# VHH binders against ENHANCER OF AG-4 protein 2 (HUA2), part 20

Target 1, 142 residues: ENHANCER OF AG-4 protein 2 (HUA2), of Arabidopsis thaliana (Mouse-ear cress) (q9xer9r771to912)
Amino acid sequence: EAAISRDAFEGMLETLSRTRESIGRATRLAIDCAKYGLASEVVELLIRKLESESHFHRKVDLFFLVDSITQHSHSQKGIAGASYVPTVQAALPRLLGAAAPPGTGASDNRRKCLKVLKLWLERKVFPESLLRRYIDDIRASG
Below, E stands for the ipSAE of ESMFold2; O stands for the ipSAE of OpenDDE; V2 stands for 0.75 times the mean of E and O plus 0.25 times the DockQ between their complexes.

## First folded at step 14 (VHH; framework vhh_7mjh_2)

Design o04 (from m04 with E104A; at its last look DockQ between E and O 0.86; V2 from the best seeds 0.84)
Fold by ESMFold2, look of step 14:
Structure o04 (fold): chain B 142 residues (1-142), chain A 123 residues (1-123)
Amino acid sequence: as target 1 above (142 residues)
Amino acid sequence: EVQLVESGGGLVQPGGSLRLSCAASGFTFSSYDMSWVRQAPGKGLEWIGTIYSGGSTDYNPSLKSLVTISRDNSKNTLYLQMNSLRAEDTATYYCAAGPSDYEAFLESGFDYWGQGTTVTVSS
């Protein structure tokens, strides 16, 4: 059911790590949530977790999960593509603002988020002009 | 010297089953995520699935009910079981090894590729 899928996804976020296996498991749960119409709730949860996360390394883990959900949804199209791709696009200011903040302590975060944005540009996941603006903004921050 | 060597390809009848093997050497097999990828004649690469170093699997949704990936770390061997084969499954099948770290995989993709084994599904 929907409630089981949502609870499983939220639990997976608490133990998320930077491995392809961990991110892959969370991605599968997010795709299941979209089948129950919960894609917007998943993205809002990710935004909230990113914005409230105090540890820079955890912000990167969460942003890599955003990348995994986005790229899998984009490649599969279907229900997941119809909901996650536009929902993530609308949330990019909050997602990037939290994951790649300015300042000396977050330079690694900015570098890793730039790698993701460049891949999205190459794969035409989002409009080119939008991605180039975010890339420029992150490079201008210090 | 790193090697990935696929075997088990050949001619098979439609509706049949086939099991491919990939023998690995020259790297720490148990630390790598292992994948199967195929390429039909005149087509691009199609990812079949991945078995992670931790043992869980992910599959291409279009193939999920038709294939099973497994690994035996004591034998440094990756397996692909395919069932209910059709003519469109005719392809060269490759095994590939990639890092378990998400960022490393984004940066470099697969570190090692086999030379492939050919499967032909024909009556």
Scores: ipSAE 0.782, ipTM 0.894, lowest interface PAE 0.6, mean pLDDT 91
Fold by OpenDDE, look of step 14:
Structure o04 (fold): chain B 142 residues (1-142), chain A 123 residues (1-123)
Amino acid sequence: as target 1 above (142 residues)
Amino acid sequence: EVQLVESGGGLVQPGGSLRLSCAASGFTFSSYDMSWVRQAPGKGLEWIGTIYSGGSTDYNPSLKSLVTISRDNSKNTLYLQMNSLRAEDTATYYCAAGPSDYEAFLESGFDYWGQGTTVTVSS
């Protein structure tokens, strides 16, 4: 059961697009994975995908999926909220490092990651001091 | 002019069913992801579900009532079927149209909102 959910999620990443429908489908699968205690594994998988991804626009799509999973989990009570929010928070340096790497080629990535971080700040998804630090770091990298 | 007009709200007894409609005009309905959102008295907005332009659906897993969202693109109409209604389902129900692009939605949310239709579940 857990393996099936995990594989389904991983498969969805291969066809991920920037549509709400695509990201929503992947998000649902991520939530299902959390039911089996796979939240940490899912986040690690996302990090690995981000780190190995050569196309900047796909990195953005993956990070938007992170956003969707995070916000969905934050707004929902239960296992998903208890799992993904702290897991994403702990992994945020790696997620941002991979999604918005330094360099001129990733300037658009940085802009879009900043957009997400600011939204998280506004919606109080993570501690304000933490998010402001990452916002400042991304700005400094540009 | 863009319009979303909800209808079908009213008074219903606990355990009853209700079907809401949302008539859309002034934009390309079939190209939009359509959502239902509700607001109970004294509470914030709660997302009910979305039917994407591609036809698939997502629902709020926290909903206790059974809901089904459907759309008829030939009629530019969005539907919300609600069954086994409870008092806690009392709210103003809104239909909303959002872009299919995730980034666009992140930035501005829903592009269009209806005026809402009120559902009251009471004995």
Scores: ipSAE 0.882, ipTM 0.950, lowest interface PAE 0.4, mean pLDDT 95
ESMFold2 (binder alone), look of step 14: mean pLDDT 82; pTM 0.809

Design o05 (from n04 with S31R; at its last look DockQ between E and O 0.87; V2 from the best seeds 0.85)
Fold by ESMFold2, look of step 14:
Structure o05 (fold): chain B 142 residues (1-142), chain A 123 residues (1-123)
Amino acid sequence: as target 1 above (142 residues)
Amino acid sequence: EVQLVESGGGLVQPGGSLRLSCAASGFTFSRYDMSWVRQAPGKGLEWIGTIYSGGSTDYNPSLKSLVTISRDNSKNTLYLQMNSLRAEDTATYYCAAGPTDYEEFLESGFDYWGQGTTVTVSS
């Protein structure tokens, strides 16, 4: 059910690590949530976790989860693709603003998020002009 | 020398079952995430699923009901059980080993690939 899927996903975020297994489990739960129409709730939760996260390393882990959800949803095309791809696209300014903020402390975050954006550009996950604007914005920030 | 050697391929009737094996050597099998990937004739690579070093599994949702991935770390062997096979499952099946770190995998992909084993589903 919807509530069970959302609670499982939220719980997984509390123990998220940069391993493929951890990110994979959270991705599966996010895809499950989309079946119940919860993609926007999942993305909003990710934004809020990113915005409240004090550790730059953890922000990258969360953004890698965004990447995993996005790429799996893009390749699946079904319910997940129809909901996550446009929802993440609309949320990118907030997601990137939180994950890759300007300033000297987050230069590594910006480099890692740029790698993801360039991969999305290569794989045509989102419109080219949109991705190039985000890439330029991050490069322009210190 | 790292080796991944798939076996168990062959001709099978539609509706049949087949178990593939991947024998690993030359690296610490238990600390790698192991994946099955297939390529139908004239098509691109299709990810089937991954069994992580921690033992949990993740599957291509379009294939999830038809496949089961397992590993035996004591034998350095990865397995793929396939059931209810259809003509579209005709492909070369590869095993692949990748790092457990998401960032490393994102940057470099799989570290090791097998040569593949061919499965033909035809009546």
Scores: ipSAE 0.805, ipTM 0.902, lowest interface PAE 0.5, mean pLDDT 91
Fold by OpenDDE, look of step 14:
Structure o05 (fold): chain B 142 residues (1-142), chain A 123 residues (1-123)
Amino acid sequence: as target 1 above (142 residues)
Amino acid sequence: EVQLVESGGGLVQPGGSLRLSCAASGFTFSRYDMSWVRQAPGKGLEWIGTIYSGGSTDYNPSLKSLVTISRDNSKNTLYLQMNSLRAEDTATYYCAAGPTDYEEFLESGFDYWGQGTTVTVSS
């Protein structure tokens, strides 16, 4: 049931922590959602959560979930890989803008996002030129 | 001294089963997420699965063989049960200990690795 999977994923976001177990559980649910064609909706949900989140550390946790979903999808063949990788790539400006917003208060967020981007670059998750552009943008904002 | 020692590898026929063990020492086993990773000849590392410190498990959905990961914290031992083995499952199998924190794992990966145990599936 698509609706059940979607609601389960959204529920997990409320209790998300920075542990591998927590992020892993949420990732599994995201992968399940992709089976029902909900990859775009999941990414949009993550963006909205990021944009409405007032706590910087929570933004980082959410972005780490994005990282986990992306890397799992990239490393594995199937519906998830075909769905989440291009969806996250297209939404990356909004994801980064929300996870690492401008301002002095978000300097740590920028560092964490930068770490993820560098890892994506190393692992060739997205086109090199694209990732280098975003890396440069984040550095320029710091 | 931290040690992870894999055992149980060997020669097995296609369709057979095998149970690997990983004995841990020198660190607080129960506080770590434990993983199995394998490397086939001429290929890169492949993640098999993880059993978190909380007891839940994740598995690589691309695996063709049926695998089950379990742990016994009282024995500081990690297990990998493999069933219906195929030739493509031939590899060196490693156990690895990683931090529970995602950021730490992102930065440095696994903290500890075993020496590996070799599994050969052949008729």
Scores: ipSAE 0.885, ipTM 0.951, lowest interface PAE 0.4, mean pLDDT 95
ESMFold2 (binder alone), look of step 14: mean pLDDT 81; pTM 0.798

## First folded at step 15 (VHH; framework vhh_7mjh_2)

Design t01 (from n04 with E103L; at its last look DockQ between E and O 0.75; V2 from the best seeds 0.78)
Fold by ESMFold2, look of step 15:
Structure t01 (fold): chain B 142 residues (1-142), chain A 123 residues (1-123)
Amino acid sequence: as target 1 above (142 residues)
Amino acid sequence: EVQLVESGGGLVQPGGSLRLSCAASGFTFSSYDMSWVRQAPGKGLEWIGTIYSGGSTDYNPSLKSLVTISRDNSKNTLYLQMNSLRAEDTATYYCAAGPTDYLEFLESGFDYWGQGTTVTVSS
């Protein structure tokens, strides 16, 4: 059911770590949420979690989860692809602004987010002109 | 020296079952995510699944009903159980070890590969 899937995903975010296993589990829960029409709620939760997170390391973990959801949804092309890909695209300014802020303290965050954006460019996850603009913006903010 | 050695391949009839093993040495097996990947003749690499260092599994959706991956950390051995084999499952099967870190794997892929074991499914 929708409520069970949403609660499971929200709980998983509290224990999220940078491991492939942890991010993979959270990704599968996010894909389940899309079956119930909750993709926008999941992305909004991720935005707010990123914006409220004080630890730079944690921001990167959350952005890697965004990457994992996006890439799996792109590959599947079904309900998840129709839901998450456009929703994440629309949210990129907030997601990147929170995950890869300007300033000396977040230089590692910016480098890691740039690596993800370059992979999205290679795999044609989002329009090339859009991705090149975000890549340029992050480089200019460092 | 790091080694991954697959075994258990061979000729099997359609509908049959086969269990592959991958013996690991030269690294801390329990600290790696372990995967099976196959390559059919004339085709590219196809990921079968991964068993993480924490013990959970993730599978290629197209193969999920046919395969089971397990590991025995006390024996440094990875296993692939395959059932209901079809001619299209004819391939060389590789085991591979990858880092547990998300970004490290995303950038660099698998750290270690085996030499492969060949499975042929034919009448």
Scores: ipSAE 0.704, ipTM 0.833, lowest interface PAE 0.6, mean pLDDT 91
Fold by OpenDDE, look of step 15:
Structure t01 (fold): chain B 142 residues (1-142), chain A 123 residues (1-123)
Amino acid sequence: as target 1 above (142 residues)
Amino acid sequence: EVQLVESGGGLVQPGGSLRLSCAASGFTFSSYDMSWVRQAPGKGLEWIGTIYSGGSTDYNPSLKSLVTISRDNSKNTLYLQMNSLRAEDTATYYCAAGPTDYLEFLESGFDYWGQGTTVTVSS
């Protein structure tokens, strides 16, 4: 059952797009994975996908999925909230490093990731000091 | 002029069911992701669910009530079926239209909102 959910999520990543529907579907699968204790594995999978992705726009889509998973989990009182929020927080350096790498070619990625970070700050998804640090880092990289 | 008009709210007993409607006009209904959001007295907005333009649905798993969202594009109407209603489901229910693009939604949220319809669950 856990393996089925995990595979379904991974499969969804292959067809991930910028639409809310696509990201929503993947998010639901991620939430389902959390029920089986797979939150860490899901985040690690996302990191690997980000790190191996060659297309900048796909990196953004994947990071938007991270945002969606994080915000949905943050709004929940159940297992997903308890799992994904701290897991994503701990993985933020790798997630951001992969989604918004240095270089002029990734300036748009940095801009879009910055939007997400500011949203997280506004919604108090993570500690303010932590998010401000990452925001400053991304700005400095531009 | 863009309009979203909710209807179907009212007083219902615990355990009862209710079907809300949202009539849309002034925009291309079928091109939008449609959502239901509610606000209980003294509380913030709570997302109920979304039916995307593609027809798939997404629901808030934290809700205690059984909900089903559907749409009829031929009628430009969004529906919310609620079953097994409880007192805590008392709220003003809003329909909202949002863009299909994730970033656009992140930046601007919903493009259009209804005025809301009030549901009161009480014995």
Scores: ipSAE 0.873, ipTM 0.937, lowest interface PAE 0.4, mean pLDDT 95
ESMFold2 (binder alone), look of step 15: mean pLDDT 80; pTM 0.795

Design t02 (from n04 with L106I; at its last look DockQ between E and O 0.78; V2 from the best seeds 0.83)
Fold by OpenDDE, look of step 15:
Structure t02 (fold): chain B 142 residues (1-142), chain A 123 residues (1-123)
Amino acid sequence: as target 1 above (142 residues)
Amino acid sequence: EVQLVESGGGLVQPGGSLRLSCAASGFTFSSYDMSWVRQAPGKGLEWIGTIYSGGSTDYNPSLKSLVTISRDNSKNTLYLQMNSLRAEDTATYYCAAGPTDYEEFIESGFDYWGQGTTVTVSS
């Protein structure tokens, strides 16, 4: 059921860590949500979590989850790929703004987001011109 | 010297089953997340699944065949059980060891790779 999958995913976010296991589990749940057409809702949930998160390291963890969901979806054919990749692309300004907000305190967040963007560029996850723009923006804000 | 040595590959008929093994040495096996990755002829690498150091598993939901990954830390061995094999499962199968930290993984990927074992599914 869609509601069950959504709640499970949201619950997983509360215990999210920077381990591959944790992010992998959350990613799996996100993929399940996509089967029920919840990709947009999942991304919106992630944005809200990022925006409300007070700890910078947690923002990075959440953005790494975004990375994991995006890359898994990109490498897969089917519903997940068709839903999360364009959804994340469209939401990327908000995701980056929340994951790496302005200010000296978020310099490490910017660095880690930049790392992910470069990875996406290398793997051609999104259009090159789009990613280069965001890369330049993050560099300029540092 | 770090080594990952896959075995168990070969020719199998459609609908058949196969169990691959990956023998690890030269590193602390139990501290690594272990993964299976395959590459079909003319295609890119495809992630099959991961068994984390804690023992939980994660699989590629796009897989058509039934797969189960397990590990025996006492033997430093990783396994891949494949059932209901199809022609499209024909590939070279690799085991790989990766860090448990996500950031380290996205920076450098897997730390160690096997040489691969070839699976051919054909009638």
Scores: ipSAE 0.891, ipTM 0.953, lowest interface PAE 0.4, mean pLDDT 95
Fold by ESMFold2, look of step 15:
Structure t02 (fold): chain B 142 residues (1-142), chain A 123 residues (1-123)
Amino acid sequence: as target 1 above (142 residues)
Amino acid sequence: EVQLVESGGGLVQPGGSLRLSCAASGFTFSSYDMSWVRQAPGKGLEWIGTIYSGGSTDYNPSLKSLVTISRDNSKNTLYLQMNSLRAEDTATYYCAAGPTDYEEFIESGFDYWGQGTTVTVSS
């Protein structure tokens, strides 16, 4: 079951698009993975996909999926909230470093990731001081 | 002129069933993700579920066993089937249309809302 859920999620990442349907489907699989104790593995897969992705628009799609998983886990609480919220929080430096790198080519990525961080701030998804530091760091880069 | 008009609300007994309809006009219905949202008296909005333009569905996990969302693109109509109704399901039920693009949705939310239909579950 664990292996099936992980493989299904990884396969979904290969066909991920920026539609609510695509991201919603992948989010549902990620929430299922948390039921089998796989939240850390899911976040690690997302980091690896972000780091290996050569197309900036795909990096944004993957970060929007991180947003969807995080917000659904935050609102639902339970096993998903107990595992994804702290796991994503710990991984934010790596997630943002990959999704919103400094440099000319990723300016749109940084803008879109900032939009997500500001939404997380408004909804109190993570501690305010943490989010403001990441927001400031991204604005200082590039 | 865009219109979303809910119907089918009313008084039902606990344990009963009800099917709500949402008639859409003024936009390309099949190109939108369609959602049901409810608001119990004195409470905030509670998302029930979404049927995407591609036909798949997502549900609020707390309601998933009680509801089924469907759409008929030939009639421009969204449906909500509710079963085993309880007093706590008393609410105003709204349909809403949203963009398919994730970025647009998180930024702007639903593009169109209905006026709501009231469901009261009481003996």
Scores: ipSAE 0.809, ipTM 0.904, lowest interface PAE 0.5, mean pLDDT 91
ESMFold2 (binder alone), look of step 15: mean pLDDT 80; pTM 0.794

Design t03 (from n04 with E107L; at its last look DockQ between E and O 0.80; V2 from the best seeds 0.83)
Fold by OpenDDE, look of step 15:
Parts: structure tokens; sequence; C-alpha cells
Structure t03 (fold): chain B 142 residues (1-142), chain A 123 residues (1-123)
């Protein structure tokens, strides 16, 4: 059952788009994975996908999925909230590094990741000091 | 003029069912992802679910009551079927229209909101 959920999520990543529907479906599968204790594995999978992705726009889509998973989990009182929020927080340097790598070619990625971070700050998804640090880092990289 | 008008709210007993409607006008209904959101007294907004423009649905997994969202594009109407209602489901229920693009929604949220319809679950 856990393997089925995991595979379904991974499969969804291959067809991920920037639509709410696509990201929503993937998010739902991620939430389902959390029920089986797969939150860390899901985040690791996302990191690997980000790191291996050659297209900048796809990196943004994947990071938007991270945002969706994080915000949905943050709004929940169950297992997903307890799992994904701390897991994403811990993995945030790798997620951001992969989603918005250095270089002029990733300037739009940095801008969009910055928007997400600011939203997380506004919605108090993570500690303020932590998010402000990452915001400053991204700004400095531009 | 864009309008979203919810209806169907009222008093219902625990264990009961209720069907809410949201009549949309003034925009291309079929091109929007439609959502239900509720706000219980003294609490923040809670996302219930979304029916995307393509017809697929997504629900808040934290919901305790059984909900089904549907839409009739020919009538520009959104529905929320709620079963096995509990006292905790007491809230004002809003329909909202949002863009299909995630980034646009992320930055601007829902484009349109209804005025809300109140549901009270009580013996």
Amino acid sequence: as target 1 above (142 residues)
Amino acid sequence: EVQLVESGGGLVQPGGSLRLSCAASGFTFSSYDMSWVRQAPGKGLEWIGTIYSGGSTDYNPSLKSLVTISRDNSKNTLYLQMNSLRAEDTATYYCAAGPTDYEEFLLSGFDYWGQGTTVTVSS
C-alpha cells in the first residue's frame, strides 16, 4: 500500500504542470504518502527530481509542488502537518539550492522562489528568522 | 458584474445532510477552478475542496464529514453535498472562484468570493 502510494506520487511528477489541478493532484498523493510515513522519502524524491531537472521552468513547477504540500500540511492538524512541515524545513537549503541554482539563467526561478518564501513568511509557515535568512540569501544571489 | 451567490444553508441536526449551491454569473464559470471554503465561529478559513475546471476534485483530508463537490457548467452552479454533519461543521460556507494557474493563484488567491451561507448543526 505504501509502495503503491509512493509510486503513484512519483508517476505524477512526470506529468506535473503549473496548473492547480496538476499540483493539487500531486499534493493529494503526497499527503497520502505521509499516512504511511513516507514524508521524508517524498521530500527526498522531490529534491532528487529538482537536482536532476535540466529545465528551469520544471524546477519552478516542482518547487510549487513543495509549496503546495507545505501549505496544505501546515493547515492540517494530522499526520501530514506533523510530517511535511518539519521535513521541508530541514530540507529547505537543498530544495532552494536545486530550485533556484546560482547563475543568470535561474533569475526567474529565484524570483518565484522568493515569492513563495515571502508567502511562507506572511503565513507563518516556518520561523521568521529562518525564512528571512533564506530570503536574504536569494536576494544576494541575484 | 461578477457574482457568486451561495444558498442552501440553514439549521440541520447532527447526522443530517445538506446540499449547498453557488450560483455564478458575470464570468466564464467553466474556465475557473471552483472551491468551497468555510469559517467556523472564532476560527480561520478552512479549505473544504476544489473542483477544477477539468472536472476533477480535491478535498481537505482533515474533514470529518463526508463532502462531495460537483459543478454544472450549463447552469453556472457549484454544489457542495455534505453528509453525516457534526456540530463542528457549523460555519459560514463560501464558494470561491480561482484561476487554473498555480502561480497566479499563489499570488492573488481567489478572484471571486461569494457572500457565504451559514450552516448550523445542532440538536
Scores: ipSAE 0.879, ipTM 0.945, lowest interface PAE 0.4, mean pLDDT 95
Fold by ESMFold2, look of step 15:
Structure t03 (fold): chain B 142 residues (1-142), chain A 123 residues (1-123)
Amino acid sequence: as target 1 above (142 residues)
Amino acid sequence: EVQLVESGGGLVQPGGSLRLSCAASGFTFSSYDMSWVRQAPGKGLEWIGTIYSGGSTDYNPSLKSLVTISRDNSKNTLYLQMNSLRAEDTATYYCAAGPTDYEEFLLSGFDYWGQGTTVTVSS
């Protein structure tokens, strides 16, 4: 059922690492959650995990998971594309504010998030003007 | 030097099955994520699936019921089993090795590619 998929995804986040295997597993669970109409809940969970995470390295891992979910949903379309792409787009201010904050200590985070935004721009995942604004904002905050 | 050599391609009837192999040398095979990718004539690359260094698999959802990827680390060999083949599966099939790190893969893609083996599905 839906609750099993949601709990499995949340559990996977606790052991998330920067490997393709770890992020791939979490991405598959997120796609399963969309099947049950839980995409908004998944994105809200990711926002809250990012906002409460104290370790900058861990914030990058979570943002790479956001990237993986977004790109898989965008390329494969269907239920996941119809729900995750708009939901992530609406959440970008909170996602980026948490993953790539201004100030000392987060310069690596900002650099890595910029790389993701530039790939999204190249692949036309979101509107160009939106992505260029976020790219400019992150560059200015460094 | 690194090599990835695919084999097992050829002509197959619709509905048939085929097993492709990819022999790897020149790198630590067990430490890489291994993937199959195909390119139909006149089309772009289509990812089929990946078997990670940790042993789990991930598949293109549109192909998941038709394919199985496995690896034998003792033989440095990657396999692709394909069933219920259709004309649209006609393509050149490549094996590829990529880094396990997400960021590295995101920025650079696959480190090593095979030469490809051609599969033709026709009556």
Scores: ipSAE 0.812, ipTM 0.908, lowest interface PAE 0.5, mean pLDDT 91
ESMFold2 (binder alone), look of step 15: mean pLDDT 82; pTM 0.821

Design t04 (from n04 with L106M; at its last look DockQ between E and O 0.83; V2 from the best seeds 0.84)
Fold by ESMFold2, look of step 15:
Structure t04 (fold): chain B 142 residues (1-142), chain A 123 residues (1-123)
Amino acid sequence: as target 1 above (142 residues)
Amino acid sequence: EVQLVESGGGLVQPGGSLRLSCAASGFTFSSYDMSWVRQAPGKGLEWIGTIYSGGSTDYNPSLKSLVTISRDNSKNTLYLQMNSLRAEDTATYYCAAGPTDYEEFMESGFDYWGQGTTVTVSS
């Protein structure tokens, strides 16, 4: 069932769109993967997809999925919360570096990622000092 | 004007079942993601689940085995089926409509709310 859950999640990433339905389905699959101990593998896949993605719009879609997984895991408090929240926190430098790069072409990406970081700050998803540092870093770039 | 009107609330015995309806008007129902949210007396809002415009569903995992959400786009109606009800399910139940775009929902939340229907689970 682990392999089925991972294959389903990976396939969903290929058709991911910015709709709540698309992101919601991928989120549910990611939560299922955590039940099989695959949270680190899911986050690594997301990092690799973000780093290899050439379209700035798609990078935002993927980062919104990271947001959805993180917030659902934070709210749920179960196995998903115990694995995804710390795993995403540790991966934030790579996730943000890929999703919100500096430069003139990614200004929209930086703005949208800032929205997510501010939401995480408001909802206390991660330590305040950590989030404020990332927010400052993105604002200082581009 | 936009309206969301819940109905079907009332008194029900423990172990019973109840179906709530939410009649929508004044907007393109089939273009919205529809959600149920409840609020027990003196408590905060608790999300029950969402049925997306494309028809798939997502549920609060603590409630997933007890509820089923469906929609009938030809009738502009959202439904909540609840089974095996207990006293803790006593609450006001709201339907809400939100945009399908993830970013828009993140920024503004639900665009429209009903006024709620009260469910009381008591012997």
Scores: ipSAE 0.793, ipTM 0.899, lowest interface PAE 0.5, mean pLDDT 91
Fold by OpenDDE, look of step 15:
Structure t04 (fold): chain B 142 residues (1-142), chain A 123 residues (1-123)
Amino acid sequence: as target 1 above (142 residues)
Amino acid sequence: EVQLVESGGGLVQPGGSLRLSCAASGFTFSSYDMSWVRQAPGKGLEWIGTIYSGGSTDYNPSLKSLVTISRDNSKNTLYLQMNSLRAEDTATYYCAAGPTDYEEFMESGFDYWGQGTTVTVSS
């Protein structure tokens, strides 16, 4: 059921860590949510979590989850790929703004987000021109 | 010296089953997330699945064959059970060891790779 999958995913976010296992588990749940057409809702949930998160390291963890969901979806054919990749692309300004907010305190977050963007560029996850723009923006804000 | 040695590959008929093994040495096996990756002729690498150091598993949902990954830390061995094999499962299968930290994996990928074992599915 869609509601069950959604709640499970949201619950997983509360215990999210920077381990591959943790991010992997959350990613699986996100992929499951996509089967029920919840990709947009999942991304919106992630944005809200990022925006409400007070700890910078947790923002990085959440953005790494975004990376994981995006890359898994990109590498796979099917519903997940067709839903999350365009959804994340469209939401990327908000995701980056929340994951790496302005300020000296978020310098490490900017660095981590930059790593992800460069990886996406290398792997051609999104259009090159789009990613280069965001890369430049993050660099300029540092 | 770090080593990952895959075994169990060979010729199998469609619909058949095969169990691959990966013997690890030279590093703390139990502290690593272990993965299976394959490469079909003329294609890129495809992630099959991962068994994390904690014991949970993650699989590529795009796989057509049924796969189960397990590990025996007492034997430093990783396993891949494959059932209902199809011709498109023909590939070289690699085991790989990666860090448990997501960021480290992002930066450098897998720390160790096996030489691979070839699986051919054909009637």
Scores: ipSAE 0.890, ipTM 0.951, lowest interface PAE 0.4, mean pLDDT 95
ESMFold2 (binder alone), look of step 15: mean pLDDT 80; pTM 0.792

